# Ledger of designs, part 267: VH-VL binders against q96il0

Target 1, 167 residues: q96il0
Amino acid sequence: APERGAERRDTAPSGVSRFCPPRKSCHDWIGPPDKYSNLRPVHFYIPENESPLEQKLRKLRQETQEWNQQFWANQNLTFSKEKEEFIHSRLKTKGLGLRTESGQKATLNAEEMADFYKEFLSKNFQKHMYYNRDWYKRNFAITFFMGKVALERIWNKLKQKQKKRSN

## First folded at step 9 (VH-VL)

Design A81 (framework fv_ebrasodebart)
Fold by OpenDDE, second read of step 10:
Structure A81 (fold): chain C 167 residues (1-167), chain A 120 residues (1-120), chain B 108 residues (1-108)
Amino acid sequence: as target 1 above (167 residues)
Amino acid sequence: QIQLVQSGAEVKKPGASVKVSCKASGYTFTDYYISWVRQAPGQGLEWMGWISAYEGYTNYAQKLQGRVTMTTDTSTSTAYMELRSLRSDDTAVYYCARDQSYLPKGHDYWGQGTLVTVSS
Amino acid sequence: QAVLTQPPSVSVSPGQTASITCSGDKLGDKFAYWYQQKPGQSPVLVMYEDSERPSGIPERFSASNSGNTATLTISGTQAMDEADYYCQAWRSSTARVVFGGGTKLTVL
């Protein structure tokens, strides 16, 4: 019995973009699309006098970005794998090889591929629902902290103005 | 209630393999990562790796690369960790833990631990 | 050596405030997590995302982060708080988890 080669379960790509902005940047940078997730990473600026609330907001944004990168990297890998398996299975069922007589990669027609997409979406529907739920929760938290940071900045500006009037 | 229930204690000889199970309940198993952490007697916590319960993607600690295999069975909501080529320094309590989100960033629920003793 | 550095032990009298520090490179870029472990028990998450408490964790537990140092603070320390405490972070570059060396808290 041929030893079914232990399918090398692909290690999840570290969804961290290797994009590095200039060291002296004083603003957020947007990188090119990541090769796995196809999402553009943002490098967040860190102020010299970052408040605890600003730090929390930055970390939440960073974590949310990494969460998105990892999710979509995994989804794209899963999609690619299942697509390839589907194509191979269908070609085999048709008695066709993986390559045409011309040596080109054998492909399925658009109708057959439509079935794959429907099945894939159906299979992953629940996962996408949970993703969407968590996406909203994360963005709500980010928005909440954005508000807190805004209030803090206003308060600090008011205190500074009062101090200048008293001197 | 969320629970992680691990298999019982194991005694192994050097060079043998051990496979520890972790059955999850009380939540959607496929929505989370499972991490494995070990603790040698009187020592700190050592992260071993994580597995995505849904996709089966894995990430192992560099020290354990080639010796550890993590798997999941979604039908039974069970995670498995196999450690091969056991050494005396692999004697530890092994924990499975649920990660808090779609990223393996922190562990909110832990199994009860499985003692693995490697002795000649 | 643990990538995250903790003091090996901290001693405090009942009712006093205990502080446990965790220092690491680039810790300021990531959230810190804290775990309590009592002898013969599994670790329990006591703080997440630097300063958030899970349900069931007493309010006397708090955490903060300043630069590359995370701090767990236990106000009004009780005898039941005697345990080992571990900090933990996640490295985005490798998607790996790292633990501190642990701190034994003794309530004298």
Scores: ipSAE 0.019, ipTM 0.624, lowest interface PAE 6.2, mean pLDDT 86
Fold by ESMFold2-Fast, scan of step 9:
Structure A81 (fold): chain C 167 residues (1-167), chain A 120 residues (1-120), chain B 108 residues (1-108)
Amino acid sequence: as target 1 above (167 residues)
Amino acid sequence: QIQLVQSGAEVKKPGASVKVSCKASGYTFTDYYISWVRQAPGQGLEWMGWISAYEGYTNYAQKLQGRVTMTTDTSTSTAYMELRSLRSDDTAVYYCARDQSYLPKGHDYWGQGTLVTVSS
Amino acid sequence: QAVLTQPPSVSVSPGQTASITCSGDKLGDKFAYWYQQKPGQSPVLVMYEDSERPSGIPERFSASNSGNTATLTISGTQAMDEADYYCQAWRSSTARVVFGGGTKLTVL
């Protein structure tokens, strides 16, 4: 495929992020942080002589990136929603409105917000442990295929040397 | 042995709700996502959505958004799919299938299927 | 939203090679999967990650995925291979699963 083009990202309908590397790029390129996950996406370079093994590695890296982006986008949205609900609940309990008299969003002080952060971290501890497990398993698989690609390249260079000596 | 065992057949009236269960055994439940796929009589496979067992994240087919809810119970290694406001065209065999969370290996094990019949 | 297109039916003589195609926009940039379904049974994964074969699937099953088309190839087709075959793509950029419409393989 000659085109590298823009790619659809798995984000909210109003917030699909996409980027393209400079034309004729010969390297992977790192884009700006995604609006929802706050992670920098990598756009993978596709060499003209890509082997099947190299293609598999690239697809695995891309799938892992998209999985990672989606996890953190969802986590960040959940955090923001629950934070807003916590603030609104506490303000209502105090008999205060959701907005100040100046029309700004009403907020809680740092001491009150510490309660929310503690609860959120505690509630999500198990989820983050499983995320880390999957993250390490995915990186182990990617590293394994990186090793296979490296060995393939070494073998191909050795084959070329043998041919050169025979001729 | 790895198994996904689904609840039994259901007959429902239009407008009712159905909740199908899928009990997993023989593997670490939290290592896999569970997809729900249905098949109307004589028709092809239609993906309904999937749920991550450990994070609870769901992604639903647009056609079913607002009518379907997927949940899991990690303590019993069971996935659930609830479909509301049933119509006659929801008559189908409903399958659960697992897919690894850490590698894109595809749906390697499937439940036996649950026939849901919607008729007046 | 994404659509995978398969021919509704394919017929092949016993012992000959059957070829089932699956077409979708930029399908070759994603992993493709193939499932076999016999009447009254659950689907069975026969190919994954474009061209990998699960343990227990006969060597006569092979597959490729390039450009906009994935292809399932069954060499030396046998009567036991009669089934409906479905392609699937994992579109991780949308975190969605998409199935093709299915192909009925007849061995006559």
Scores: ipSAE 0.615, ipTM 0.824, lowest interface PAE 1.4, mean pLDDT 84

Design A82 (framework fv_ebrasodebart)
Fold by ESMFold2-Fast, scan of step 9:
Structure A82 (fold): chain C 167 residues (1-167), chain A 120 residues (1-120), chain B 108 residues (1-108)
Amino acid sequence: as target 1 above (167 residues)
Amino acid sequence: QIQLVQSGAEVKKPGASVKVSCKASGYTFTDYYISWVRQAPGQGLEWMGWISAYEGYTNYAQKLQGRVTMTTDTSTSTAYMELRSLRSDDTAVYYCARDQSYLPKGHDYWGQGTLVTVSS
Amino acid sequence: QAVLTQPPSVSVSPGQTASITCSGDKLGDKFAYWYQQKPGQSPVLVMYEDSERPSGIPERFSASNSGNTATLTISGTQAMDEADYYCQAWRSSTAYRVFGGGTKLTVL
């Protein structure tokens, strides 16, 4: 029977959630953006003959994804809340209502919003620097384990080829 | 030498709040998270939450129902855990423990523990 | 989701192998950790990332994690190993931490 290989992704089954990988997929699956973080989750393919080292890499990648999604979900909620509070306070000082006659949210002009963005970025600068530091450290760790997995695969291929040539 | 040193034992009445401190030394404070774990007398370990060393990044156990607040002071390398609306079943030894922010290496160093007794 | 379940006690004679289990739904898809706690002392990390030993932990400590069960194995158990042992894992997409109920290891 023909192999479905990593390059041949199965068609997503009818009725299956887009947050779940296609049944019998032979490759990682990318889902739709999370409602709160806006990041696309990766669902990892688990090979039938997964080595302990490959399993460790997969667990590390999954944990890093969960950490990343949690950080950005919290950050996006904070941004949205503070933005609405800023707009509300500015409209209140001007004696304006929060909604237009059509029921739409009242907005501030680009110059007024620029003040909010500058303050938000300045206030969160250190937090984002530490996030970036942790993100780089996490990716370094993942790269290190990817290297170990690659070496394991090369070693196994060499052992198999030597054995076949010897036999 | 890596150390986490906690504040001393406290006795509180029901309804009060308690704030426990955890001073870190011997490592770069901002490279790690601090977890808070409690243990009631004769009971097991219960995870309460963790905080990163930078402001505003926390995750709390839902069972505490919004009664807990964790903070840090990077200038003194100190983490704090405040528990409000104390009940008698909050009587426990409270531990701080270091956790890696970028690797799942577990809680490698622990404070000595702070006994908080809630009684009238 | 599922709570991590440990036997409340395990007894072993000196020099024998002690096995302490920790069970949870799909636990083998997560990293498991093990802590040792002696009376009046803080917990000590003895195993991390399923099967890794911290510096200073004797080679007779080993661990595995597969399917629904993580296991801490102590070979040639000594009187000094008598303690409470706790497993720990993350349990949700938000990287929550959860501890097992603990196992008291008794040596003779």
Scores: ipSAE 0.497, ipTM 0.760, lowest interface PAE 1.8, mean pLDDT 82
Fold by OpenDDE, second read of step 10:
Structure A82 (fold): chain C 167 residues (1-167), chain A 120 residues (1-120), chain B 108 residues (1-108)
Amino acid sequence: as target 1 above (167 residues)
Amino acid sequence: QIQLVQSGAEVKKPGASVKVSCKASGYTFTDYYISWVRQAPGQGLEWMGWISAYEGYTNYAQKLQGRVTMTTDTSTSTAYMELRSLRSDDTAVYYCARDQSYLPKGHDYWGQGTLVTVSS
Amino acid sequence: QAVLTQPPSVSVSPGQTASITCSGDKLGDKFAYWYQQKPGQSPVLVMYEDSERPSGIPERFSASNSGNTATLTISGTQAMDEADYYCQAWRSSTAYRVFGGGTKLTVL
């Protein structure tokens, strides 16, 4: 029995966006879409006097971004692989080669591909539900810390105004 | 109570393979990742890789790529780590740990460890 | 070389404050985690997200991050705190969890 070669589940390479914002930027920068995830990476600005709370918020945002990048890179890889396998399987079933008489890559029609998409979505439905759940949890945490940072900034501004009035 | 229970100690020859199990209980297994960490005698902690319990996504340390395979069985809430082509320098205590990959909680629960001895 | 650098050992007298540092490139952009490991035992998470304390960890444990250096502080160090301490952080480029080399804390 031929040893079914352990299909190397190719993990999407962690696409380190090589996008580097200008060093003098005082703003968050959005990079081009990552080639694997198709998500635009954000480079978060680091203030010179970053508070511990601001730092925590920045780190949470960064970790959430990395989580999203990895998730979608893997999903896109899985999708591409399964799509190719589906196409090959269907062509084989039809007695068609992988290439047309013109030498072009043989493709399936839109109806056949619709079946693939339905099956893929059905198969990955639960996975997407978990993703969405985690996405909401992360964003809730981020939003909460955004609120805290906002309050801290207000408080600091009020203290500065009081100090200026006392001098 | 959350627990990770690992398989017992293993003695292997060079070139052999070892498969360590880690049974999780007390939480929803599929909501977390499992990381594997090893520690050679008298040495520090070395991260080996992680696996998503639900999706099956894996990330292996570069040093171990091609030799390590991590798997999960969701029906039994068990994670597995297989290390192939064993060497003497693979002698270590191997730990499974609950992980929230890309979440800030770290390895909050650990297995008791599995000693793997590679000897001629 | 370990991506995260820790002192190999720290000694402290009972009741004094112990400080263990962990330094690494771009550590200021990542959360630091700290683990305690006693001889023959599994590691235990003692600090997460730079300065957060898990349930069951004594209040004498604290942590901070400044620049590319994380610091674990144990106030009023007790004999039971003698252990190896490891810092950990994510490597963004590979999504690896990287440990420091570890610090042996001795309570003299």
Scores: ipSAE 0.446, ipTM 0.800, lowest interface PAE 1.6, mean pLDDT 88

Design A83 (framework fv_ebrasodebart)
Fold by ESMFold2-Fast, scan of step 9:
Structure A83 (fold): chain C 167 residues (1-167), chain A 120 residues (1-120), chain B 108 residues (1-108)
Amino acid sequence: as target 1 above (167 residues)
Amino acid sequence: QIQLVQSGAEVKKPGASVKVSCKASGYTFTDYYISWVRQAPGQGLEWMGWISAYEGYTNYAQKLQGRVTMTTDTSTSTAYMELRSLRSDDTAVYYCARDQSYLPKGHDYWGQGTLVTVSS
Amino acid sequence: QAVLTQPPSVSVSPGQTASITCSGDKLGDKFAYWYQQKPGQSPVLVMYEDSERPSGIPERFSASNSGNTATLTISGTQAMDEADYYCQAWRSSTAWVVFGGGTKLTVL
């Protein structure tokens, strides 16, 4: 062949895992953790002859997942930004540069970092309480619709059982 | 009981800024996002962005990126929308509307609208 | 990147069924919403989560959403239904709200 080189380590494109369920899958798929939220996304299987109630449940679960991913991506971004700003301001106050003599990122001792963590947690306490409230409300709604879907499926099975007996 | 009350009409010159307020009452303010939607005379609805009342997280329409800022004051249950570098084509009625943060129920309550006229 | 397309106008006789469509790529994978706006008034939510009616909206209003098209249906259309109707959906990746261009419903 025209290609020349050592044995190729053929790999996935650019290391970014594309979450895609196999064709003809009958199950939901769980992907790798999102780079920013650190949460694993779920791709929901769409069954043949999905009922309106099943479709509503699926859309509610998809919307809840998107909300959850966005919340944690924003929180992680805010944490990283504020941590870096805190470190930078404290190093400037000490008369130190942003890099050590070895070229590594300069950092603060454990005592000063503890101050940052305490401040960050206190500042975000109310936000996390509201997140938990919304998380519980969302899961309550999803559980309620899961119950409705289960009852619908039981009813349909009973109807099909009667039909099979008559045939 | 549930209502959103907006600030009054404003007339601005090109290049100026306008800040519209939306005071919510009759519900738990932090349970909702507040969207801002504008409508130029004789035109359709144009979404400008929304803000999460408790989180402060915002999403802005791409066409308005860099010119719009949305904020909230939870203590007064008030949302604000500031639009900068006004142009004549920013003349519109500006609406605030709520949408639940925990369920995708849509914009069930709207403010009365604020006419912003940009003219020289 | 996606846009929602509505016909500019729909005309119907009193008592007949009006149908207003909203088209967008993969719209049926998202929740669709419908708003009614009368001249000089704020929009009013008439349908949410594809096919749900808010309290106070007459049962002659119904809606569906599948494939690329969401449809608002008004049965037994009355003169009071004459208004502009807007569809809305969420863009999943950005949480951007998008409105259709609007449809003027004329009852004649």
Scores: ipSAE 0.573, ipTM 0.807, lowest interface PAE 1.5, mean pLDDT 83
Fold by OpenDDE, second read of step 10:
Structure A83 (fold): chain C 167 residues (1-167), chain A 120 residues (1-120), chain B 108 residues (1-108)
Amino acid sequence: as target 1 above (167 residues)
Amino acid sequence: QIQLVQSGAEVKKPGASVKVSCKASGYTFTDYYISWVRQAPGQGLEWMGWISAYEGYTNYAQKLQGRVTMTTDTSTSTAYMELRSLRSDDTAVYYCARDQSYLPKGHDYWGQGTLVTVSS
Amino acid sequence: QAVLTQPPSVSVSPGQTASITCSGDKLGDKFAYWYQQKPGQSPVLVMYEDSERPSGIPERFSASNSGNTATLTISGTQAMDEADYYCQAWRSSTAWVVFGGGTKLTVL
């Protein structure tokens, strides 16, 4: 059995968002859509007195964002490659060139492209299911830590009020 | 391994024609475009044109229109470039290159080059 | 034909960062490609589609595109990086390929 050479899956480069928020920013910033994932990156603000719980929440949000960016960058790259291959293959099957005689890009009709979308979705269905599962798990964890941070902040405010009443 | 192997060096007189070959291996020849690029001694790269290996569609640089003909032989996975009415300023190394994608956008593999000298 | 403009030469010391620019009209809506050519050798693709790196190209090579200017950056430049570098663009309207004039990188 000829060893099918492992097609090195071209991984989308980790799109380091070139968006840099202003240095004096005291809030989270949303960058422009990433060129690969088409997701808008969030630059998280780091407070001077960040608590361990706040830090953990921030890291979890950042990791989840990176995970999402990587997933969609790869998915979009795969989609684009497979789409191009599909178009190319179908044009060849039809005896058509990649360009018209006028030099314009040859295209498939909407019906033919619908077949591609159906096949692509079918092929990637399991991958999307796993993504959705992990997405919910991550967001649940984030929400849980958001709650903890909120409680911590309330508690700290109450302690400060008690100290002011005692002085 | 993907390879493009070109024919040997040529010496021609002004007004003559030259035909350079480029044999492709290691990939499906008909799935890609072949571009031709030349480089005069001590000069930069000049794009000459491209050909679709499958359809035979061609696109030539405006400067070379009427003088250049690109062809392919799918049975031998070979591309050809013919340049007619040679001039002294056509003296250059001629490269064939495979286009990286299904469109002739960029070149990922290059031949070793063919020196064509036009001298009186 | 649209002309891509490159500096004719760039000089850097070993270990320093080299930057080569390529400027042209309407380059911002097109992908830039970069080629390295050593004396007596065929060009080698070092960057494609603005910032993608082919397999086998060192990570010290990077590229960016901003407006009408593409930039090839070589971090930690080595003696082996001494070569001519060419930018290239593709015009979707005409399907023509255009090369820059080339930049000679010297490592001093």
Scores: ipSAE 0.006, ipTM 0.542, lowest interface PAE 10.8, mean pLDDT 86

